# VHH binders against Protein KTI12 homolog (KTI12): the designs that were tried, part 2

Target 1, 302 residues: Protein KTI12 homolog (KTI12), of Arabidopsis thaliana (Mouse-ear cress) (q9lmh0)
Amino acid sequence: MALVVICGQPCSGKSIAAVTLAETLKESETKQSVRIIDEASFHLDRNQNYANMPAEKNLRGKLRSDVDRSVSTGEIVIVDSLNSIKGYRYELWCIARAAGIRYCVVYCDVDEAHCRQWNKERSDRGEDGYDDGIFEDLVRRFEKPERRNRWDSPLFELYPSREVIDKSSPVILEAVTYLTKTVDSKTQDVRILQPSIATQAARFSEANSLYELDRATQEIINAIVEQQSLGAAISRVTLGNELPPIEICRPIGLPELRRLRRTFVKLMGQSSLSGPPLPTDADSAKRRFVDYLNREFGGNNA

## First folded at step 11 (VHH; from u1 with S55G)

Design w2
Fold by ESMFold2, fold request of step 13:
Structure w2 (fold): chain B 302 residues (1-302), chain A 121 residues (1-121)
Amino acid sequence: as target 1 above (302 residues)
Amino acid sequence: EVQLVESGGGLVKPGGSLRLSCAASGFTFSDYGAYWFRQAPGKEREFVSAISSGGYTTYADSVKGRFTISRDNAKNSLYLQMNSLRAEDTAVYYCAKDSEHSDSWYDFDYWGQGTLVTVSS
């Protein structure tokens, strides 16, 4: 029925907010079924999960996979993690849109000093605290949710360092009201993912574009590697009837191809958040990537 | 160690120009895409511009036609030429390097410390 993304700095009270919201929903007049997806379910401590970029990617991937499986169950799903990366919150929003369910962000807005104090207190109790280096890196990389962005709205802001977060908290009650309202197609006070053919097509196309970009670029990489292994592709790689060939002046190894793909995907993804939409289909994505590769291979010839 | 150091920020009047630089060290700069982001006080960090290893560029709609990204691989440097500056361009500007350890379009391993640009009458 809904996806709730908890967001906040490390040690900002996110888990208290998640539990409080879940308990309040279960005790509401509508008696909601609630599922919390958290980092503990993967049996790694926080310092292992955030030690480096590969570890963070694995954690986010597992959390996203659980969310993806859970949004069709009819429950309210609460994602209790840092959720500090704007692009990742955008992907979670896309999942909610594809499922046609309500979406919101609950942000625990706590200053760094209190977060640092609470992290130290957790460590002093022998609990799962963050190492200092990891803590400071996470604080530095945090991307604050912004009410004006559709993927961060509605935004419910909590201030755990200034007030006790409990079932009577006004913001908790406001979030519960939003999450338990009956559907009303005319209300503009509450963000509701309404079904319509045009709206559903646009929503599904947006989610598909991210997937199609990833798949299309990988297929092109695979084709290049295969044709070079056949010995035919020293100067030209042919990709099919409908795609232009790739002109190559030297053999291109898989590590270089992977780097070129990563850059392309990042360029397109970042640009799409505030600019032209991503390609909507595999053939368009492939054509754009082929054009990019030809520019990359031909751009430095002197 | 990978390091990115921004410079060239300052106070400029609306309609003015400014050129930002980012000095890269500790990695093979020419192998990677490079990126400019900005963050206004109290706002989320947002994408400004990117340039691939071979010179393919992209821009956020809000800066297209006014900003030009470039790179000099011999000097391990990334640049942002900002023309026709507006009050809404006021922000700390950061350069970033893509991650070799993640295929995700939103992951960046290394960020600079930032350089402040203030556009004020």
Scores: ipSAE 0.422, ipTM 0.804, lowest interface PAE 2.3, mean pLDDT 80
Fold by OpenDDE, look of step 12:
Structure w2 (fold): chain B 302 residues (1-302), chain A 121 residues (1-121)
Amino acid sequence: as target 1 above (302 residues)
Amino acid sequence: EVQLVESGGGLVKPGGSLRLSCAASGFTFSDYGAYWFRQAPGKEREFVSAISSGGYTTYADSVKGRFTISRDNAKNSLYLQMNSLRAEDTAVYYCAKDSEHSDSWYDFDYWGQGTLVTVSS
């Protein structure tokens, strides 16, 4: 079982890479079952799905959900999409880690000029090309994978503008070798993503620290809303579970709570890419969120 | 129109200090989380620091203890005090605002154009 993340600029040959890899894996000695998850599988139009942030978010959500369901099937799952956002690749990495499966990134490294040209050529052929504005936006927002990042490793780099990508491509073969190699006690070069030793029993909970963070913070919001509904003059929200109370000096509306939650999750997520890991349990997440809220509410009084 | 404009970048020697500014217009910056990112040549953009509306701050490990993020609500501005600068801090620095359109932790609606910081002997 493995998760392969295809990454590259728009029109960088990702689909060719994905199909080539899939076919090579199927023809390998191990005859691996391979599933490709892509935008086409959802019958999604590129320009519609990348037209705006909500549409793109929805697309990413669909892909991620399908990946999450597929990683437990025993198949090699190939995500054929832009996967251009570092944070999104991190989420996919988390899914792989939670599932305890092998993970790698295949990067189609093509310069913007070639991608632009290829996009135009597709459009000229009546194929699915990106609108110019969308294309440029995607190019601008692309975050190149780096080997130093755990969510980008191991990294297999293809150069579709310089070489023909086929079953004989050295990098494809390397990726196949990596994905099909039997792991034994002596195998040191294959990274099997394992949940932290402390939480092996809670594989699912660690796998999606971000999900847990979302859930935990939502529960806190719900508790606040509920308690505020019971009385107009609530100065303190008691949460139980040895959590500190939330000190409020005024009624807090749901929109504000949602905003605070969103910001908190963003802060935690971004910092986790370059700092301390996300909380692995709900209580820790709640505690941190409560602390954050108390600071937010207290800070406004300063 | 929402705008973020970074300033304060320049050439500085290792060990030196620099203060970056991000001036916001078209919205009240203090109502939102604010972020600093940086992108070195040939590298990906990386998180540097963030500050919530209430002043909660977070830092990348690489800058912790050296950089300080702050806000001036009266000036509708975000700042990054950078001390003990290193060569590896060389990058274009960007400020960003929380997204109103996405709940994703990695989506941002508005970015500045960036300001270049070069740390060199």
Scores: ipSAE 0.718, ipTM 0.939, lowest interface PAE 0.6, mean pLDDT 89
Fold by ESMFold2, look of step 12:
Parts: sequence; C-alpha cells; structure tokens
Structure w2 (fold): chain B 302 residues (1-302), chain A 121 residues (1-121)
Amino acid sequence: as target 1 above (302 residues)
Amino acid sequence: EVQLVESGGGLVKPGGSLRLSCAASGFTFSDYGAYWFRQAPGKEREFVSAISSGGYTTYADSVKGRFTISRDNAKNSLYLQMNSLRAEDTAVYYCAKDSEHSDSWYDFDYWGQGTLVTVSS
C-alpha cells in the first residue's frame, strides 16, 4: 500500500502521468490494486474550484478526506491534482506516516510557456481549461517540490514537454519499482512510515497548523501595511479584540515586514517539521506572530 | 565572503553538558535569524533550534527543556547550550543563517562545516 502525490503546474500533463503510472502498476508482476483520486471525480468545474481561497480550501478538504479514507483500504492511492501548496503536500505526507505506508511525489516539470499553450489548446477544444486570470494566479502561487525535503521525497521528475510519457518511461518504471519493492532493512531503499499513537497526534496537528500559520502571518502583514497607508503617524497597530496591539516607533516598509515574516515562518515551520506541534487555529497563530513582531520591534525601541 | 564556523563539539558522557559556538563573519549577523541543525550518521539532517534577530527562540521537541539557543550580536556568535545529553544527541551539529533569497521553509544559503558531538558512556 502507498500514497502517490502527482504535482505540477496547471496543464502540465499530470493526468497522463497518473493514468500511465496506475496502468503500469496494475499490470506489474505484483498485481497492485490502484485508485486515482482526481478533481474530475468530484464533477466540479475547475474555474469554480480555483475562483477564490474559500473554494480552493473546500476542494483541498474534499480531496484530503478522500485520501484519508482511502489509505486504509490496501490500495495504492494516486492523488491527481495541482498539489501546488507545500503545506498541503506536507499534510498528505503526514497521512501516509499515520497509516504506515510508502509515500512519494511524481512531479510533472513543465515550463510556464508550454503550460500556458496547452491550457489555451484545451480551451480551444472545448475542454475544462483555466480562465486566464485563474491560470496566472495558479502559476504564480505554485510551490515546486524539492528532493531535499523529506515530505517531497522520494521525488520522481517527469518532463512532459521534452519526452513522451508512457509505460516504458524510465522514471515511471523507477516509481513502480519503489512502490512495489519488498522492504529490506539492510538496504534502506524504502521509507515505510512507522507511526506511534503519540507521534501520529503530534504530526497530524502540525500539518493542519502549517496552513493556519502561513495565512495568519500574511493577514497581519497586510493589516500593518494597510494602517500605515492611511496617512497617519502610527505608534500602535490594532488588530482586533483578542490580539495585542503592535507597537511601532517608525515607518516599516513591506520588504522589512516580509523579511520578519519569513524568519518567523521559518522558525515555526522548521520546528513543526522536526519537533513539537504548532498552534491548531488561526487566532493562536496570529497571537504568536504579534508577540514575535513586538519582540522584534521592541529591540528597535530599546 | 560569508562564513559560519562551529566549535565546542566533543565526547561527553550521558547526562553531561556541552556548549556549541558558531562564529559568523562576512555579513551583518544581527540582521538575520540563526539556526542549529544536526545530522546523526545514516540519518537525515534535522532541525534543532532557531533564534530570530531579536531573540525569539524555537526548539525541536526532542531537545526542548534540555537545549538553550542564544546569540551575542556584539561577538557575531550563535550558541547552543546542551544539557542532560543523551546517546541519541550524537551528531554533527551545523549552524545556518536566515536568507531572504529562498521562499522555501527548508532552504538555507550558508552552512557551517559542522562540529561533532558524541554522547557515549
């Protein structure tokens, strides 16, 4: 049993890769049972799914729920979606860990120009293409999987604009070998996640918290920028009834705010990916970030 | 030229203490977050602790309560005080600096060469 995450820019050939992998697995000597979870199975228009953040979160929630239910069935589960949000890929990795199964990412690496051309061609054929505004937003927000990250590993890279993707493709065969290999403790070739009750709870909580952390910190940055743009001297930024104010003694530009946010997110994200749980809700995440900013700005006030 | 140089590693018995140092040069150390990672033989590199430019700290669960990260911006130095050491803390310890050039939570532009800590009875 395994969880495979297909990843790629919009219109990068992900569905071809998913089907090819599934067919190759079904025809392998081990006769693997395979299930593909994709956006089409939900009978939803992709422009509706990606029209705004609430719609995207709803789509990701539905896909994640189907994955979570499917990993206990003994099948190889292939998730065929954009899977462009690294926090979401981390969450899927945590599901695999909790189930004690193999995990990998198959990445369709196609440049934006080809993806844009293929999206146009799809729309011209009357197929389910992306509107230009949605397409460009998805391209901008795409977070490339990286081999060095354990939640993106092992990483099998395909190049659909450069190669024909079929059952004989070396990368497809490498993925099949990984997914069907007998576990051997001496070789350390296959990562089988071995959950414990305590580990499962901590890791699953961390996965949910990564989305909240990223969103919460960006909202605070936006609020600071907005209040400074209102044309008044600002010594305090008020963020709501349950949040402490941010004490500011000088104008703070967007580049500096982004640096402070990136440092905070990196501190918290690194901890969550190798250690203790993060806040499980947006209010906790916001409070922690506000406390962080006041500490950083307090050094400027001292 | 950006440089990070770790020191203070050595052999210590379980329950003992060590203090690691990382000397930073070639950049304005006080402007950046600083990080400790470790890598045990045959294992993946893992996060240990981090400290922001203003002193905000985080810790991996496995070391919280036993390790304390600190920095001395006047000396361009990052420290890791390791108490109540265990055999599983045996690793090469690396320092890294924060970067404005990577959007990945996992990417760091510069690393030290590492200092070995061995915890054995």
Scores: ipSAE 0.374, ipTM 0.739, lowest interface PAE 2.1, mean pLDDT 79
Fold by ESMFold2, fold request of step 13:
Structure w2 (fold): chain B 302 residues (1-302), chain A 121 residues (1-121)
Amino acid sequence: as target 1 above (302 residues)
Amino acid sequence: EVQLVESGGGLVKPGGSLRLSCAASGFTFSDYGAYWFRQAPGKEREFVSAISSGGYTTYADSVKGRFTISRDNAKNSLYLQMNSLRAEDTAVYYCAKDSEHSDSWYDFDYWGQGTLVTVSS
C-alpha cells in the first residue's frame, strides 16, 4: 500500500502521469489495487476551485480527507492535483507515515512557457483551462518539490515537454519498482511494515508538536478573555506558575487575538520547515507564545 | 487593490551586504505579519524570515545571524538587511502578506513580484 503525490505547474501533464502510473502498476505483478483521487470528483471546474483562497482551502481539505480515508483501504492511492504547496505535501506525508505506508512524489517538471501554451491550447479547443489571472497566480505560488525535504522524498521527476510519458518511461518504471518492492532482510520496505508502537510514537512526535502548539496558544487566548471579563481596568494577565504575565494597556477583542494567534502559527510553521522542529511540550509552546504576545503588546514598555 | 513591491536586488560579491525593501499598499499593513521568501534557480521557494506586526521575528536557520528583518509601519515598508552574503543566497526574493482567510501556516493571500539577488565573484 502506498501514497503517491502528483505535483506540477498547472497544465504540466499531471493527469497523464497519474493515469500512466496507475496503468503501469495494474499491469505489474502486485497484490494491491490502484485508486486515483482527483479534483473532478468534486464536480467543480478549475476556475471555481482556484477562484479565491477559501475555495482553494476547501478543495485541499476535501482531497486530504479523501486521502486519509483511502490509506486504510489497502490500495495504492495516487493524488492527482496541483499539490503545489509544500506545507500541504508535508501534511499528506504525515498521513502516509501515520498509516505506515510508502510515500513518494511524482513531479511533472515543465517550464512555465510550455504550461502557459498548453493552457491556451486547451482553452482554444473549448476544453477546461485556467483563466489567465488564475493561471498566473498559481504559477507564481508554485513551490517546487526538493529531494532534501523529507516530505518530497523519494522524488521522481518527469519532463513532459521533453519526452513522451508512457508505460515505458524510465522514471515511471522506477516509481513502479519503488511502489511494488517487497520487504527483504536488507531493505525493510514500508509497505510490508506495520507501525510498531515505537515507530508510531516517533511519527506522532511531529503531530504532537502541532497539537501542543494549538492547545497551548488556545489556552493562553482563553485565559486573556476570561481575565478581561473583569473590565478594561486589567493591565496584567496572570497565567500561573513559571509563566511571565502578559502586559496589556487596553482591552483586546477576540478578533485581534485570533489574528495574533494566526500570525504566530504561521511564524512557527514556516520556521520549522527551514530550521529547528516545533516545541514538543506545552510549557515551551506557552512561553514562546507569551513572549510573542508581550512583544505585540509592547509589554516591556510602560 | 493590494500590492507588494520588492526592490533593492542586485549583484554583490560574497561577503557583501544588500538591503531589500518591500512597499505595501491597499491594506492596513500594520495589522499583519510580513514575510520574506526566496527561490533559487531550479529550487523550491523557501522561507527566509518573518516579522509580526509588533516586531516579533523568526529566521530560517540558513540565514540566522546574517540577515535582519525589520518593518516601518508608518511607511508601510518591510526590509531585509542581508550581511555576509554567500553564493547560496542567490535567489529571487519575495515579500508576502499574512492570510485573512485561513489559519493554515502555509496560506498567504498576496505575494510581490520579486527582486533578484545575485551573489557572485
Scores: ipSAE 0.337, ipTM 0.756, lowest interface PAE 2.9, mean pLDDT 80

## First folded at step 12 (VHH; from w2 with H101R)

Design x5
Fold by OpenDDE, look of step 12:
Structure x5 (fold): chain B 302 residues (1-302), chain A 121 residues (1-121)
Amino acid sequence: as target 1 above (302 residues)
Amino acid sequence: EVQLVESGGGLVKPGGSLRLSCAASGFTFSDYGAYWFRQAPGKEREFVSAISSGGYTTYADSVKGRFTISRDNAKNSLYLQMNSLRAEDTAVYYCAKDSERSDSWYDFDYWGQGTLVTVSS
């Protein structure tokens, strides 16, 4: 079992790479079952799904959900999408880690000029191309994978503008070798992602960490809203489960709570890429959020 | 119009200090989480530090203990005090604010143009 993340600029040959890899894997001695997850599988229009941030987020959510369901099937799962955001690749890595499967990234490295040209050519042929504004935005926001990052490793780099990508491509063959190699006690080059000890106990995957963080924080928000609805002069919100109370000096509106929650999740998410890990359980997430809220509410009184 | 303008970048020797500023306009900066990112040549943009509206701060491991993020609400500005600078800190530094457009933890809608910090002997 493995998760392969295809990464590249728009119109960088990712789909060709994905299909080539899939076919090569199917023809390999191990006869691995391979599944490709892509936007097309969801019958999604590129320009609609990348038209704005909410649409793109929704798309990524759908892909992620499908990946999460698929990694437990014993198949090699290939995610054929832009996967251009480092944080998103991190989430996919977390899914792989939680599932205890093999992980790698295939990067189609093509310069912007070639991508732009190829996009135009697609459009001229009546194929699915990106609108100019969308294309440029995607290009601008692209975060190139780096080998030093665990969520970008191991990294297989293809150069579709310089070479023909086919079953004989050395990089494709290397990727296939990596994905099909039998792991024994002597195998040091194959990384099987292991859940963290903390997550082994709770089978909470780091991928689930963000989800759990969202869920946990939402529950806290709901509790605050509920308690505030019971009385106008609430100075303290009691949450139970050995959580500290939330000290409020004024009624807090839902928009403000949503804002605070959003900021907290962003802070935690960004920090987790290069700092402290995300909470591995709901209670820990709640506690951290409560602490954050108390600070936010207290700080405004200072 | 929302604008973020970074300043304070320059050339500094290893071990030196530099203070970056991010001036916000078109919105009240104190109402939002604020972030510093940096991008070194040939590298991807990476998280450096963040501060919430209430002053909650977080740092990348690589800068922890050396960098300090702060806000001046009166000046509608964000700061990054950088001490004990290293060659690997060389990058274009960007400030960003929380987005109201997306709940994604990795989406940002407003960025400054960046300010270059070069640490060299």
Scores: ipSAE 0.725, ipTM 0.927, lowest interface PAE 0.7, mean pLDDT 87
Fold by OpenDDE, fold request of step 13:
Structure x5 (fold): chain B 302 residues (1-302), chain A 121 residues (1-121)
Amino acid sequence: as target 1 above (302 residues)
Amino acid sequence: EVQLVESGGGLVKPGGSLRLSCAASGFTFSDYGAYWFRQAPGKEREFVSAISSGGYTTYADSVKGRFTISRDNAKNSLYLQMNSLRAEDTAVYYCAKDSERSDSWYDFDYWGQGTLVTVSS
């Protein structure tokens, strides 16, 4: 069981890599069952999928949902999409960790000029190319995977502009080896995340940290809304659980609360990619959010 | 038209200081979370710092204690004071704001062209 994330610029040969890897895995000694999850399965045009941020978000949601359903099947799941956003790869990594399965990233490293040329060639052939504006935007927003990142590791790098990607590709074979290798207790090299119960708990907590953050902050918002509904003149929201109260000098509307929550989650998420991990428990998350809210509400009085 | 324009980049020696600016137009910057990102040559874009509308700040570990993010609401601008600069701080620096079109924690709006910071002896 494994999750493989294909990553690359638009028109960087990702689909070829995905198919090649899948075929090689199927032909391997272990005869692995492999499933490719791709954008075409959603019957959406490329330009429609990336026409705007909501469309792209919708696509990512669909892909993620499919991944969530598929990682429990015992199959090797290959996500064939741009997967260009670091945070999104992190989410996929979290899913893999939560599922206790192997994870890796296959990166098609192609320069922008070649990608642009290949996109044009596709368009000229009447194939599904990207519109110029969409293409350039995608190129601009692309976040290259790095080996140092846990959500990008292990990283297998292909160079489709320099070499033919086929079943004999050394990198493909390395990926297959990694994905099919049975982790004996003695093989230190294969980070088979068989977490000790403690490690599992920690991994589980980390894997679910974003989820917990989302849930915790939503609970706080709900509490605020509920208490405000009980009386128009509420100046303090009491949350219990040894959490500090939230001081409010005015009624706070739901849209504002949602905005504050979104910003907080974004701040915490981004910080966790370059700093300390997210809180692993709901109470810690709530406490941080409460502190944030008190600051936000107090700052408006200055 | 909504626009973010970064400025203040340049060549600086190790240990030196720079102040980056991000000027916003077409919207009120203070209504949104604001962010600094950077991308070094051949590296991925990474989070540097953020500031909420209420002034809550966060920093990447690599820049904590050296960089300071701030806002000037009157000027509709975001700043990044960079002190004790290191070679590894060499990158194009970008500013961004919260997205109105997505609630994803990794979606941002209105990336500028960036400003290049080069730290070299």
Scores: ipSAE 0.847, ipTM 0.956, lowest interface PAE 0.5, mean pLDDT 90
Fold by ESMFold2, fold request of step 13:
Structure x5 (fold): chain B 302 residues (1-302), chain A 121 residues (1-121)
Amino acid sequence: as target 1 above (302 residues)
Amino acid sequence: EVQLVESGGGLVKPGGSLRLSCAASGFTFSDYGAYWFRQAPGKEREFVSAISSGGYTTYADSVKGRFTISRDNAKNSLYLQMNSLRAEDTAVYYCAKDSERSDSWYDFDYWGQGTLVTVSS
């Protein structure tokens, strides 16, 4: 059994890849059962699901819940959705690790121009295309899978704009080989398939809180950069009505801001293993990050 | 070369205290978060505590209120004060630093060799 995450820009050929993989797996020597979890089972259409962040979060929650229920069935589960958020792919990886099953990402790597053209062609044919505003927002927010990230590996890359994706595609066959191989105590697969306390704790978080943490912290970083770029004498960064200001004793460069953000995200991720749950909403995540930054700026090494 | 060297482990009776140290070298310690993990015999390595470069701390529930993490950036040192020790705290304790190369949520670049803490009557 296994969990496959299909990933790619909107209109990048993900559903063709999912169906092709599923059919190839069903025809394999072992004739393994395969289930595709897609967005079609929900009551709202594509543009309603991605109209705003609350709707998108609700869709991801429903998909994650389906995945969590499905990984215990002994089937190969294929998640056919955008899966564009690295924190969300991490959560799916945690589900697979907690269940002790194989995990991989199949990435449809298509440039924005082709995706945009295919979205327009889909709309011109009267099919489920994305409205222009929603499409551009999804493209902007897409986080490419990377082989160096454990939750994006193994990574099987397809290039639908350059070649036809079918059962003879070498990458499809490589993915099938990976998904159908037997577990052996002398291989890396035994270590990969055994759950660890780290992945078990992340499973019990029950939310896409890592996504909210990642976006909330980036918004704060962006605000700091913007306000510093507008005034060399700014000693306080204001963040709106509910959040305390950030007190800055000196100009802070983007490299330092990136390090501080990375450390915060890791601290929160590690603490969720055996401690308080991650913040469940953007405002809570922002407040916690602002408190962290003020500690880092106000007292460190003075 | 990056080095993390733990010390301060030993044998202690239940209810006792120990202070672990981790000496860091080969990198700018003050730029990174620092972490304590532990691994009991026959079990997976688990998180104990973390501290940011500026002193923000987190703890596993199993040690909260009993363990205190601290750092001295001028001495490139990380500490773990362990009070009210229990038999289940018996483990090899490791210090670790953040990854430099990605925002990988659970990856760490370097680990120490570990220091054994045994809690027994």
Scores: ipSAE 0.172, ipTM 0.663, lowest interface PAE 5.0, mean pLDDT 77
Fold by ESMFold2, fold request of step 13:
Structure x5 (fold): chain B 302 residues (1-302), chain A 121 residues (1-121)
Amino acid sequence: as target 1 above (302 residues)
Amino acid sequence: EVQLVESGGGLVKPGGSLRLSCAASGFTFSDYGAYWFRQAPGKEREFVSAISSGGYTTYADSVKGRFTISRDNAKNSLYLQMNSLRAEDTAVYYCAKDSERSDSWYDFDYWGQGTLVTVSS
């Protein structure tokens, strides 16, 4: 089982790469089924999906939900979308690592001129091309995958404007070999645990910490909801894990709790990409979230 | 409906100060976290600072101690006080709002148009 992220500029040949990879995997000796998650699965057409930031975010949310459901099924999952946002590729990588499966990026590296030409050719044929304004905005916002980033590695680079992409393509075969080897299916290489590879371990720990932060904060929310359901007049929530209690002065609804959690996770996640790493364990994450909640609730006593 | 409008950008010498504002409308600003991002020429968009609905703040290491985020919920406004500006602070600065509407827990649903800050001697 594995998660494959196809990445590339609009109209860079991502769909042919995805299909070629899937067909080549099915011809291998693997016993795993292969599933492509793509944008065509939705009601909205391409220009509706990318018309504005809310629409684009909604599309990514639907794709991510499909990925979440699929990583536990034992399939090789191929995500065929732009996947142009560094933070979104990081999210997908975190999902794969939490599920204990292999992950890689297949990047269709095509220059803007060819992509623009291919987009116009689609439009001239009456096919689902991008409107010019949307196309240029997507090209401008593209964040190229980089091999030095753990969430972009392993990186398999294709050049659809220079070569035919088919099942004999060396890069496709290399990706298939990586995805189907039995000795490293979904476990970390033991060499990564050695001090000499601490840099790789640090980046893996960062990704794991973000996923752990998400889980830890949800557990705290669940505890708050549970204890409030036992009585509307409680002034503190006891967590019992050497964690400080949460002091509340008013009933807190689930919608507010959900917003507070999302805000905290986003604040911490964004800062970790450009600053100090997140806490590496669940207890540290919970303590920090509890401190955050106590500050958010104010603590004014009657 | 949701609107985020940045202002206060301009040309400033190294060591100078500048205060950015973001006017929010079309939603209950006080219910959401608010964020500043920036994008330098030739660079990826990067996080600058964030403030929760209750005032919890965080900062990128590159700006900590020099930038101060604040909000005025009564005026639906977000601010960024930038002190001791450096050439590497040159960028388009964007404000963004948090939302529970998206399935993604990593993304933001609304952004402003940006305001350009140029730091040069």
Scores: ipSAE 0.208, ipTM 0.654, lowest interface PAE 4.3, mean pLDDT 77

